# VHH binders against NAD-dependent protein deacetylase sir-2.4 (sir-2.4), part 3

Target 1, 292 residues: NAD-dependent protein deacetylase sir-2.4 (sir-2.4), of Caenorhabditis elegans (q95q89)
Amino acid sequence: MTSVYESLLSDYPDKGVIGKPEIRDTETEIIEKLRTLYNHFVQAKQTGKPIFVLIGAGVSTGSKLPDFRGKQGVWTLQAEGKHAEGVDFQVARPGVSHKSILALHKAGYIKTIITQNVDGLDRKVGIPVEDLIEVHGNLFLEVCQSCFSEYVREEIVMSVGLCPTGRNCEGNKRTGRSCRGKLRDATLDWDTEISLNHLDRIRKAWKQTSHLLCIGTSLEIIPMGSLPLDAKSKGIKTTTINYQETAHEKIVETAIHADVKLILYSLCNALGVNVDLGDDLPDEVPIPLKIS
Key: E = the ipSAE of ESMFold2; O = the ipSAE of OpenDDE; V2 = 0.75 times the mean of E and O plus 0.25 times the DockQ between their complexes.

## First folded at step 1 (VHH)

Design a9 (framework vhh_7zox_3; at its last look DockQ between E and O 0.57; V2 from the best seeds 0.00; counts 0 for: pae E 6.6 > 2, grease 27.9 > 24.2, SAP .752 > .668)
Fold by ESMFold2-Fast, scan of step 1:
Structure a9 (fold): chain B 292 residues (1-292), chain A 123 residues (1-123)
Amino acid sequence: as target 1 above (292 residues)
Amino acid sequence: DVQLVESGGGLVQPGGSLRLSCVASGFTFSSYAMGWVRQAPGKGLEWVSDIYSGGRTGYADSVKGRFAISRDNAKNTLYLQMNRLKPEDTAVYYCAKGYRFGSYLSPWAFDYAGQGTQVTVSS
């Protein structure tokens, strides 16, 4: 549950704006904005400059994990004296949004994906780790401090801040001797530095992209919330998909106020991209919008 | 509160050198990535160089091989040694503090910047 992760974080006063009203675009508005996004996806594939994606907590609400700042978010409800409802992280499964993003990646429309979510669902759905930047970490991972080997756990690691877990690396060095490195959690606290590897990958992604797509994020927390400003400085246009007004809505090309899974699934349908829905029931899947 | 005070700018001829300094206060200097960004007349902000808490450095292609960034954690001071200066290096240079949880420095991705110091390269 999102509240468990929140309880592990240090007390940090600057959490961004919470509880903004939801904006719901009309079907006509959605179709017009989706046509613009569709054209960016077509151009991205034609030019070999794929879409650069930023994911926030709104992508995982379909997996029964509450977000933080939305109308039913953890912090929003706490401010009202209420409690958010959700499933344990171990129970959560990738939803239509995750599966749609994977399908767009497999089809060559998307390359580099930054996720701010610590739920591990972007990795679990099958996005290749070489193209996935878990910028705030992953609650299911331990990492060796010496060799950087990753250990995927069945239960969440109950610490954040890249702290030692008390376990030792089980891997071998190049020479065949035991590594003996200490394992740490892989999840950032508010004051933890983003890894240099992740920063390098983000810088390289800017050189290879034609468009930034921000999905299910209010863009309230920096530095990732500042990506639309970075895009603008490079002449790259941004699309946002979020019910709430984002921190940079006035500078983005297109702001879509609609259900994330509806937009992503409709986009896949329009592009002729098949989405493997696995165990999702047909009634749980959005009806795709016709953009012609 | 956070303060960054730049110095060392001035007028220099092409091929000359200048050393910029930035004195930091109000935060644990050694824990943060620091950098330099510049703004030429009529242009946008350009990232020049950064140095991470662990000592790794980065440079813009336009300055690589000519500029050297360094830090003195005991003095809370950031430096930029600028050699073989070109007219195109003319700009206001700003000392920038990175985010500890996000040591990404770009024209739009830094926590705080100072007042700036003017560098003019003229022949």
Scores: ipSAE 0.012, ipTM 0.433, lowest interface PAE 8.3, mean pLDDT 85
Fold by OpenDDE, look of step 2:
Structure a9 (fold): chain B 292 residues (1-292), chain A 123 residues (1-123)
Amino acid sequence: as target 1 above (292 residues)
Amino acid sequence: DVQLVESGGGLVQPGGSLRLSCVASGFTFSSYAMGWVRQAPGKGLEWVSDIYSGGRTGYADSVKGRFAISRDNAKNTLYLQMNRLKPEDTAVYYCAKGYRFGSYLSPWAFDYAGQGTQVTVSS
């Protein structure tokens, strides 16, 4: 079954490097690397300069959504004439990874989060929209072209490229009258430019960043994938969490090759940050690693 | 295939002006951010200016107020008007295409560049 998202996108030949082998660090290696990351979080809190987070599809695999470039990824399998398996976007729920990121945000360690995911789970888990940059859009979102009101829908908006959806805005103008503006989808196509508003938000947040944390992303899609290069040029260190080798692994301080949820949940535990997991998790809760 | 062809470079005296042009082909020009980068002798690649599909412009501090970037979508052409040129502006200037989804991280914001045009500012 073809992913709905895949079917909406235009054809694009260059989807980055696909099918890289998965690397798994030993527990000892993971603990050592996690200690390094832990120290960055501690320093962030002490200095008041938060961690800047970039999220990719690897964060949502726990929600039973396929990634794009992994061994079982959408693009990887497509290249083989196969289809990735996963749950419908409409029924996907935030997992341990999402909830851990939220917890770290609430605790003040993380401020700004850039997500490359269009699954809407980052917003759904409860990350404040003022700190969330959905850089590639959101399949569940419509935006008014007149007043810029946002509508989160229960079902996927069946268009990409910031196209009109045919629906009208139901918001109120400052005058109290109905806006009646035209709505558009909020998901980028391959040739759709990233919002200038998002770029401005990124630039502003970047000035106050102590550390770059890239989670569940191969960093193959640019320009967001090039953040580690920019970080290096600015003296900002980078940590990656991904099973596969990332595009800039040679220049990052720490590359953790382990389960995203294990690392994030262990980090929360080490920092004494409580993660509200709720009672409707799509994935299993890992046993946190002890780093001290 | 993406093609970018620069022109308009040359030798000028300090305080002089040049206008660079770049003709683009092989992609939907109007949908992408475009920009200029330059490389001086013995130095790395430096971002100069960019212009987004919506017309918003950006400039490096070193050229702000002296250079002006513009585009003609009907002609698939990018321009760089350079005024009050300085010896420090001596470099090979490259026209560059923005990445898919747009551009952000200069000079890492571009995926294609032309062959470049030489600009020399000397007395």
Scores: ipSAE 0.026, ipTM 0.520, lowest interface PAE 3.9, mean pLDDT 89
Fold by ESMFold2, look of step 2:
Structure a9 (fold): chain B 292 residues (1-292), chain A 123 residues (1-123)
Amino acid sequence: as target 1 above (292 residues)
Amino acid sequence: DVQLVESGGGLVQPGGSLRLSCVASGFTFSSYAMGWVRQAPGKGLEWVSDIYSGGRTGYADSVKGRFAISRDNAKNTLYLQMNRLKPEDTAVYYCAKGYRFGSYLSPWAFDYAGQGTQVTVSS
């Protein structure tokens, strides 16, 4: 069965490379690469220049949502005539990876976070919206076309492409008068362009950045997949965390091929950052690797 | 296959004007963001301007107010009107095809297929 999100999208021929084999670094390789990443986090704190983060679908597999290109991914299985398994978006909960990212943000290591995911979990975990750029949108949002107020829903909005939903804005304008605007979905279709506001926020984030960290993404979907090239042209080094080889394997400083939640949780523990795991995790807490 | 053919460059005095054109083929032109990127002698690529499929435009600070990007979807042609040219505008100018999610302030968010067109602003 095709995921609900995939079923809402129009057809699109250029999905990049699908079905790459997973790579698993040895424990020795992981520890060495994690030490390099750890040093970037320490330096970011020392210099006041935070880590710039890009998130892809691999961050949410611990929340039981399928990715697209992995062994059990939506597009990989579609190419085999099969359907991906997973929970509904409505019941998905933030996992260890999301909570680790939030902890690193709260501790001051991360500022700007770009998510390519539309699952709403980056908001649900508590990342402040002023530091979160949902570049492809959010399936749980409606936005007023007049005043741009955002409405977070309990159920997914069953359209994409910034289309009217049929609901009305319930807010008031600055004058105190009723807004009366019509609400739209907040999720891009393949032919929908990224907002200029998001692009401006990305441009500004580069000015304060010491390191780019790309988590759970193959970097195949442009323009966000080009971020490592932008980093290199600015003299900023990049780390990737992804089981599969990414599109930029040859230009990044460090490519970590391991479980995203293991790496992030281990990094938090090495930095002395407490991760508030809460009571209702969808995944298991990894045993952190010890590096320093 | 994708083809981009730039033209309209040349030698011009400071304060002069040029209009660059780029004729595109091999893809649905109206569906993609398009842009102009330049490379000055001895320097890397620099984003100049882009225009989204919906008509939104963006400009580098160095050209804002002097350059105007436009497109004619019926002719599969991208344009760059360059006014009040300065010596620092000297570069090879490339027509660049974006992706369906558009592009942003980066020469790396585009595909290139043309030879570029030389613009030289000389006192």
Scores: ipSAE 0.046, ipTM 0.536, lowest interface PAE 6.6, mean pLDDT 86
ESMFold2 (binder alone), look of step 2: mean pLDDT 85; pTM 0.878

Design b1 (framework vhh_7xy4_2)
Fold by ESMFold2-Fast, scan of step 1:
Structure b1 (fold): chain B 292 residues (1-292), chain A 125 residues (1-125)
Amino acid sequence: as target 1 above (292 residues)
Amino acid sequence: QLQLVESGGGLVQPGGSLRLSCAASGFTFSSYAMAWVRQPHGKGLEYIATISGSGGSTYYSDSVKGRFTISRDNAKNTLYLQMNSLKPEDTAMYYCARGESYGTKFTPGSYFDYKGQGTQVTVSS
């Protein structure tokens, strides 16, 4: 449950703008905006400059995890003296949105993916770790303080702020040499610095980027919320997909106000990209794009 | 023509208060996070406070938490810093900065896209 993560964080009174009204684009508006996004994906593959993706909590709502700032979000309901409904993090599974992003990555349209989510679902769906930046961490991850070997757990680590967990490293996974370093959680608190390695990977990703796609994020948390400003400074256009108005809607090329899984699944369908849903049935029928 | 013009600095006694202002022009003010940073004479830049574009999120350095308040008026394209309980250690040139996306809460240096001319704050008896 997202509220468990919130309870682990230090008390921080300013959580950004919460509870904004939802905007719902008409089908005609969605089709036109989706056509613009489709064209960016086609160009990305043709030029060899993939789409750079930023993921927020709205991507995981299809996995029955509440977001933070939406009308039924954790912080929105807490401000009203209410409690958000959702499943435990251990129960959550990747949804249609995660599977669609993975399919677009496998097809070569997307390369570097930044996720602000700590639920581990982007890693769990199978996005390669070399292309995934879990910028706020991962509740299922412990990291050795000495050799930086990563340990993926079946249960969440019940701390944030890069604190020791009481476990020891079992050996350097990269070199195979002995290591007895202490393991720490991998999840940032409000006052924890973003990894220099993550910042370097983000800087390098811009050099190979044709378009920025921000999915299910209000863009309220800095510095990730300012990625559209970085894109603009580099001559790169941004698309956002979010029901609520984002912090940078006026400077982006295209702001799509619709269900994340609908837009991503429709995009995959239009590109001829097969999404492996396993036994899951999509809740939505893809919106047809007539490209001819 | 990007411009940031700081004002409101001056000489105050310990325990006093000052309100700094930053008038922004030449860009869409509400689309950018803004920060206050300071530089004591002969020392490096120190981050003080950051505010999101909407004004909904604020962050403070531990050295000023509880004493300083950052705010903005997007209709007037103006950033403010209310400084209370001033100490001699607060003596510095104060700069208004337009935020960049990388680093921690707008760490000084490579994380600021633009910095204004500054306004001097001197706290002495």
Scores: ipSAE 0.005, ipTM 0.211, lowest interface PAE 10.1, mean pLDDT 82

Design b10 (framework vhh_7xy4_2)
Fold by ESMFold2-Fast, scan of step 1:
Structure b10 (fold): chain B 292 residues (1-292), chain A 122 residues (1-122)
Amino acid sequence: as target 1 above (292 residues)
Amino acid sequence: QLQLVESGGGLVQPGGSLRLSCAASGFTFSSYYMAWVRQPHGKGLEYIATISSSGSTIYYSDSVKGRFTISRDNAKNTLYLQMNSLKPEDTAMYYCARFSYGRLSPYYFDYKGQGTQVTVSS
């Protein structure tokens, strides 16, 4: 229910740049850029400094959820007086991109993953919560305001802005300790500040990484859109994967203008990393590109 | 020329108090979220407190909540940090920082001052 999420958000005028034309790199250009990215992954594992990942809405388009700023994006269509098509959040399933990211994490190439997406798919695919920063929250999550226990729901929580939901904490089921705390939603509104815990985890991640990879994000909204600037200040190079020109094309080392799932699945294939696709996929599996 | 000048640091005994000030110039101070961040010797930058442009929204790190108070005087272009019940672990260089978007993040300050050293020791 993408339309439900938009209706829960407060009115905020600055949505960033929307509706930029898509750039499509040629296969030759993709292979050249993918070789550069492949080399960063190899070096990351060899040096014990894994890839730091930022995920945007373009990762979930394979799950039939619209992005926000692409040609068929939520804000783009809204500006045209139209509504985005797609499945609702409750029926969306992890796609090839999510499964590829999980496989790269399991293989030790990626460690800390920041997702800007509120769809919960990065958690659902099985990325460990200790390595996953849901920086804008998760529509399926309630949190106790007193003990910080998390409650994963089957249906979306119908509020944003860290507001009380009307439910009460059940206490710590593992220890049997009673808690009478109130539950709140876990999803940020435009005016909601990012969690101090999340900011601390991001700070710590910078000390253990060799490369920043920004996937399926226009980098239009601060503060996450400014991660490439932070990387540059630390001597860390950035790769972006996005069809549209990002806000930081001129400062990144490599900008790949191609389908996210094609690049990620091709990278897994090149690294010899097995991707567990299972039987239940919402999108088509790309034929991986050969780097050699 | 953009400038942030911190003052008020020094040596203090555990349990003591200090008041830090930050004098801002060269920009419209009242239009920006402001923060205090600190860096202990040999460690990374740690967020302490953020205050909105009007002063109506304030956030604290868990390590200082209940002990430190951030405030601002937009007429004087000055940011303050009142530090009470100081502990040895509060020893750090303290920086005044400017945030253009109003988000709570030490990674997204666009300007930081020279700092003022706070040492809590017997």
Scores: ipSAE 0.000, ipTM 0.160, lowest interface PAE 12.5, mean pLDDT 81

Design b11 (framework vhh_7xy4_2; at its last look DockQ between E and O 0.01; V2 from the best seeds 0.00; counts 0 for: pae O 13.8 > 2, unsure alone 63.5 < 65, placed apart)
Fold by OpenDDE, look of step 2:
Structure b11 (fold): chain B 292 residues (1-292), chain A 123 residues (1-123)
Amino acid sequence: as target 1 above (292 residues)
Amino acid sequence: QLQLVESGGGLVQPGGSLRLSCAASGFTFSSYAMAWVRQPHGKGLEYIATISYSGGSTYYSDSVKGRFTISRDNAKNTLYLQMNSLKPEDTAMYYCAADLYGWTDSPYEYDYKGQGTQVTVSS
């Protein structure tokens, strides 16, 4: 079955490199790399410069949503005339990875989070919107074209490309009058540009960043895929967490090839950060690695 | 290209009824709220009624509330206006409009409207 999201997007030939082999580090390698990352987090806290985070589909695989460019990814399988398997976006829930990221954010290690995911799980898990940049949009979001009020819907908005949805804004203008603006979808199509607002927020985030952490992304889609290059130009080091080799593997300080949830949860444990896992997890809780 | 074609207008006596239709083409009709506006001779545009994309919500100006009913058939890409208890003051050119959410009483904010159909109420 074709995913709803896939069906909404226009045809686009350049979907990045797909089907890269998965690499798995040994436990020893993972622990060593995790120690390096741990130190960055400690320094972030000490200096008051938080970690800047970019997340991709790999964060949501634990939620039973397919990634895009992995071996079983949406684009990879599409190229083979197949369809990726996964749960409906409507029933997807935040997993261990999302909750770990939230915990690290609450603890002050992470401030700004860029998500390339449109599944809405980052917002759903509880990441404050003021610190969350949904650069590719959100399938569950409508936005007013007049006052820019946001409406989170229970069901997927069945359009992409920032198109009108036919619904009106119920918000109030600054003057106290009803806005009555028109709503649009909030998900980008392939030819839709990232908003200037998001770019400005990213620009500001760089000023207070000590380290760039890219999680569950192949870094194949620009401009977000180029963030490691930006980091380098600013003297900021980068860590990646992904099973596959990323686009900028050679320029990052650390490339961890392991399960995203294992690394994040282990990091939380090492830092003494409690992760509120709740009672409705879609995935299994990993046993955290000991790094000391 | 987006097209809106109104029909059903004509001459009626006071107290009479008319049903206007608007045929939509060139866009995803079911994704847009639709509206009716009118323009009396020598006067500006006036908002009449709006219906939501699904047809679940309707809104009316005070001047037509209780007398006019807006409806839509998304399967037929058609908008309707049932006008009952017509008055001489209802005489106007009636326009179907798209890309409006009927919560605005500003008839000039509509990007898409048809060519109109004339309604004349006279003894």
Scores: ipSAE 0.000, ipTM 0.247, lowest interface PAE 13.8, mean pLDDT 90
Fold by ESMFold2, look of step 2:
Structure b11 (fold): chain B 292 residues (1-292), chain A 123 residues (1-123)
Amino acid sequence: as target 1 above (292 residues)
Amino acid sequence: QLQLVESGGGLVQPGGSLRLSCAASGFTFSSYAMAWVRQPHGKGLEYIATISYSGGSTYYSDSVKGRFTISRDNAKNTLYLQMNSLKPEDTAMYYCAADLYGWTDSPYEYDYKGQGTQVTVSS
């Protein structure tokens, strides 16, 4: 479960609103909203201006990782004196949602993907790191402080806050040159700012963007939780997919309150995008909704 | 929804000090990098200073470095500019500005500005 990760973090008193009731759109509402989202994807392909994606913990619940704020979320259950159920990060595998996002990326609908998740599943599913912005980091990474080579581990790196891990670089992976720098963890603590490099990549992504899609996030954690406000100021419409009401329900064009994997897989089916589900799937494949 | 209101300008003599404030509302202030820019009468905008969303990093133009201090209070949704050792060349309309994505020294890349507050250094 995610309780090990939670135990590594410093105390953070402002966790935003937790424990909101889940909203479930009717099938009719879902189909109508999905048609609107589908039209944005068609326009993105036609105009060459891809969809900009923000991912939260709700994308990984199909991988048996709890979210934080949902009915069974880590913070919701802790507030009730309970513990969240689920598997450890080490055994989690990409689910239908991750594979659907990858398929949409491969098909050219999505370019830049921001993830707030630290579970490493967006890399594991195969999203190229050039198009992936892990704004809060990745629990399975160590990074050389000198040459910035990344080391993907099988085990959780047992620190957060960009601290030395006690291991040394084995050479610059990008150039092949020698390097014996110290490795650090790659995961932010609550008081660690998002890197300027990540923020600059996000600023640049807006120039090519036709639509913002926020998936499995309540939009409560700053600064990424403010992304829909910035989209609105740029005249860019936003869709959210989240069971719970988000912080920006009244601002977005479309708020879809349904299962993330159902929406994404149905979208892929409607667009004629093949999703390579493979054999190592932790969740059930949904029956796609028909929007034609 | 998003609103920035500057205050604290006025007339001062050369060598004097002023403290500008910018009250922010209608958005999550602590998500945004903030900046001060100024516009001398009849001239273009000039970048002054930037502060990161948490306040952990600050940047200054060479024209004001060492004389001006940018700061923020995220609990009060307020941005500040302490201006010391003021010169006649500092006479301008001063604006606060917001940007989600951090530092830029281009004053025209900030989409959000207030109405401004006038600073006049007597000469």
Scores: ipSAE 0.217, ipTM 0.640, lowest interface PAE 4.4, mean pLDDT 86
Fold by ESMFold2-Fast, scan of step 1:
Structure b11 (fold): chain B 292 residues (1-292), chain A 123 residues (1-123)
Amino acid sequence: as target 1 above (292 residues)
Amino acid sequence: QLQLVESGGGLVQPGGSLRLSCAASGFTFSSYAMAWVRQPHGKGLEYIATISYSGGSTYYSDSVKGRFTISRDNAKNTLYLQMNSLKPEDTAMYYCAADLYGWTDSPYEYDYKGQGTQVTVSS
């Protein structure tokens, strides 16, 4: 449960703006904004500068996990003395949004993906780890403090803040020697610094991208919430997809207030990209985008 | 417009101290790792120190470890370099530098660099 993750975090008063009203764009507004986004995707493939993606909790709501700052979000309900309900993180599975992002990545439209989510679903759907930056960590991941070997678990690691888990490293593939290192969790607490490796990968991604796409994030937590400001300083335009107003509505080129699944699936349809949904049925029919 | 404005340089005797400041504007200062780099006359750029966006992590070149301290005040959008036990080989133009979330000890890879402040250490 999300409540479990919440209970692992240290006390922190500044959780950003919560509980903003939902805005719902009309179909006409969605089509106009989606056309702009479609053009960026076409340009990205033509120029070899793929879309740079930032993912927030709104991408995982289709996986029966609550978001943090929406009307039924974890922090919003906590401020009201209530608890958010959702499925156990261990049983959550990638949804239509995750599968659509994977399809766009496989088709060459998207390259580097930053996820703020700790649910592990972006990794589970099959996004290559070399293109995925789990910037706040992953609840299913333990890391050796000495050799940096990663251990993907079936159950969540019950600590955050890069703390020892009580397990020991079983060996080092890099050195070929038995490692005596202790394992730690891989999930950041409020005061935990983002890894320098992740920051370097973000720096390199800026040099190779034509457009920033922020999906299902309120942009309330720095430094990731400031990515649209960084894009603007580099002459790169940003699109956001979120029902609530983000912290940077005034500076982005396009703010789409609609269901994340609808927009991503409609984009795939317009681009001729096939999404492998398996047994999942999309809740929405793709919006037809007339590009003739 | 992004601006980095360095100050605090000057002429100092060997063994002396100086405090450099960098006033940042036109970007979200608290979201950037910040660095100091220097360029001696007629030589290439040399990396000196980096500080993380929050100030929780600092890194130094071997030539300045134990003598220089990098710090920041995010409320004032200001980066500092406290330089102690200055040596003639510390003589250089000192630049404040920024890269989006960057980790690099390569002084040529920074997205933004100021106009510099001259530090001269001589008797």
Scores: ipSAE 0.000, ipTM 0.365, lowest interface PAE 11.0, mean pLDDT 82
ESMFold2 (binder alone), look of step 2: mean pLDDT 78; pTM 0.791

Design b12 (framework vhh_7xy4_2)
Fold by ESMFold2-Fast, scan of step 1:
Structure b12 (fold): chain B 292 residues (1-292), chain A 121 residues (1-121)
Amino acid sequence: as target 1 above (292 residues)
Amino acid sequence: QLQLVESGGGLVQPGGSLRLSCAASGFTFDDYAMAWVRQPHGKGLEYIATISWSGGSTYYSDSVKGRFTISRDNAKNTLYLQMNSLKPEDTAMYYCAKDFLYGSEWSYDYKGQGTQVTVSS
């Protein structure tokens, strides 16, 4: 099976660097780097300045969705004339990584979360929408063009680029006022501008940020890929978690080359944060590392 | 009230240089990305460059890469555009813009009155 999302996007040649080799840190390297990250989380709690999080496709690989630029990624295989395999978006469920991020948010370590993923899993896991920026949109959302009321669907909306879906608004959900505006998809195409509301929320998040954590993203695509540069200019240090070398390895404080769910779950355990894994999560659970 | 005041334009010969300034007031300057856009007489707006709220990230249109440099001084609430190796095609009214996005398309809250740049002998 192949992802339907790639077929909805317009043709765009600049997909960033694809197919980089995977780097795997040793257990000793992971422990050392995780200790540094742990200290940032402890300081974030003590100072009241939370961790700012950027999520990429690597967070959703535990949900049986392909990433885009990894060895088996969507763009990497497309360049080889192949198709990436995974479950349909309607079948995908939040995994250990999503649950761990939610637990860290609930515990007050993380506040603002930017997700580049269109799979809707960050919303589905229960991250509050006031703290979640779905910067590239969500395949399960329709939005009223007139009143901006959101409609969460059970099946994906089969268009991208903020196009009309043929449905009408049933009323402004915030004010309760009558509205018959047209609904559009909420998912960005390559040429679609990022919402000014999202940009405003991002810049405001920096005022109370102690550390930037970039999870499962290659940082290849502007503007989100440039967040580590913004952090550096503000004196804020960045940690990345990704098997492949990111675009900004040279300027980040810590680059962890390991399984995303292993690092996040291990961090939760080190902080004493309970992760609600439930019965509908993947059968495989990573073994946590001890920080001390 | 919000104000953006551009300056530094003028008549210059091909190959010359100009430095544009934009003085911002009435809002928290370091909370917003800033851009330069231009409009040649009788044509649409053309994106030139964007700089993030911190100054840590910049983006340039292909027409000006290597020739123009965008910068900002958050302590002085001022945006700059250093223009080198100017060409007749650079002739336009240049505008400072607030809340601009990266890429070929753009959106913005506020645009100043502009400063005219004319490249001609």
Scores: ipSAE 0.000, ipTM 0.138, lowest interface PAE 17.3, mean pLDDT 79

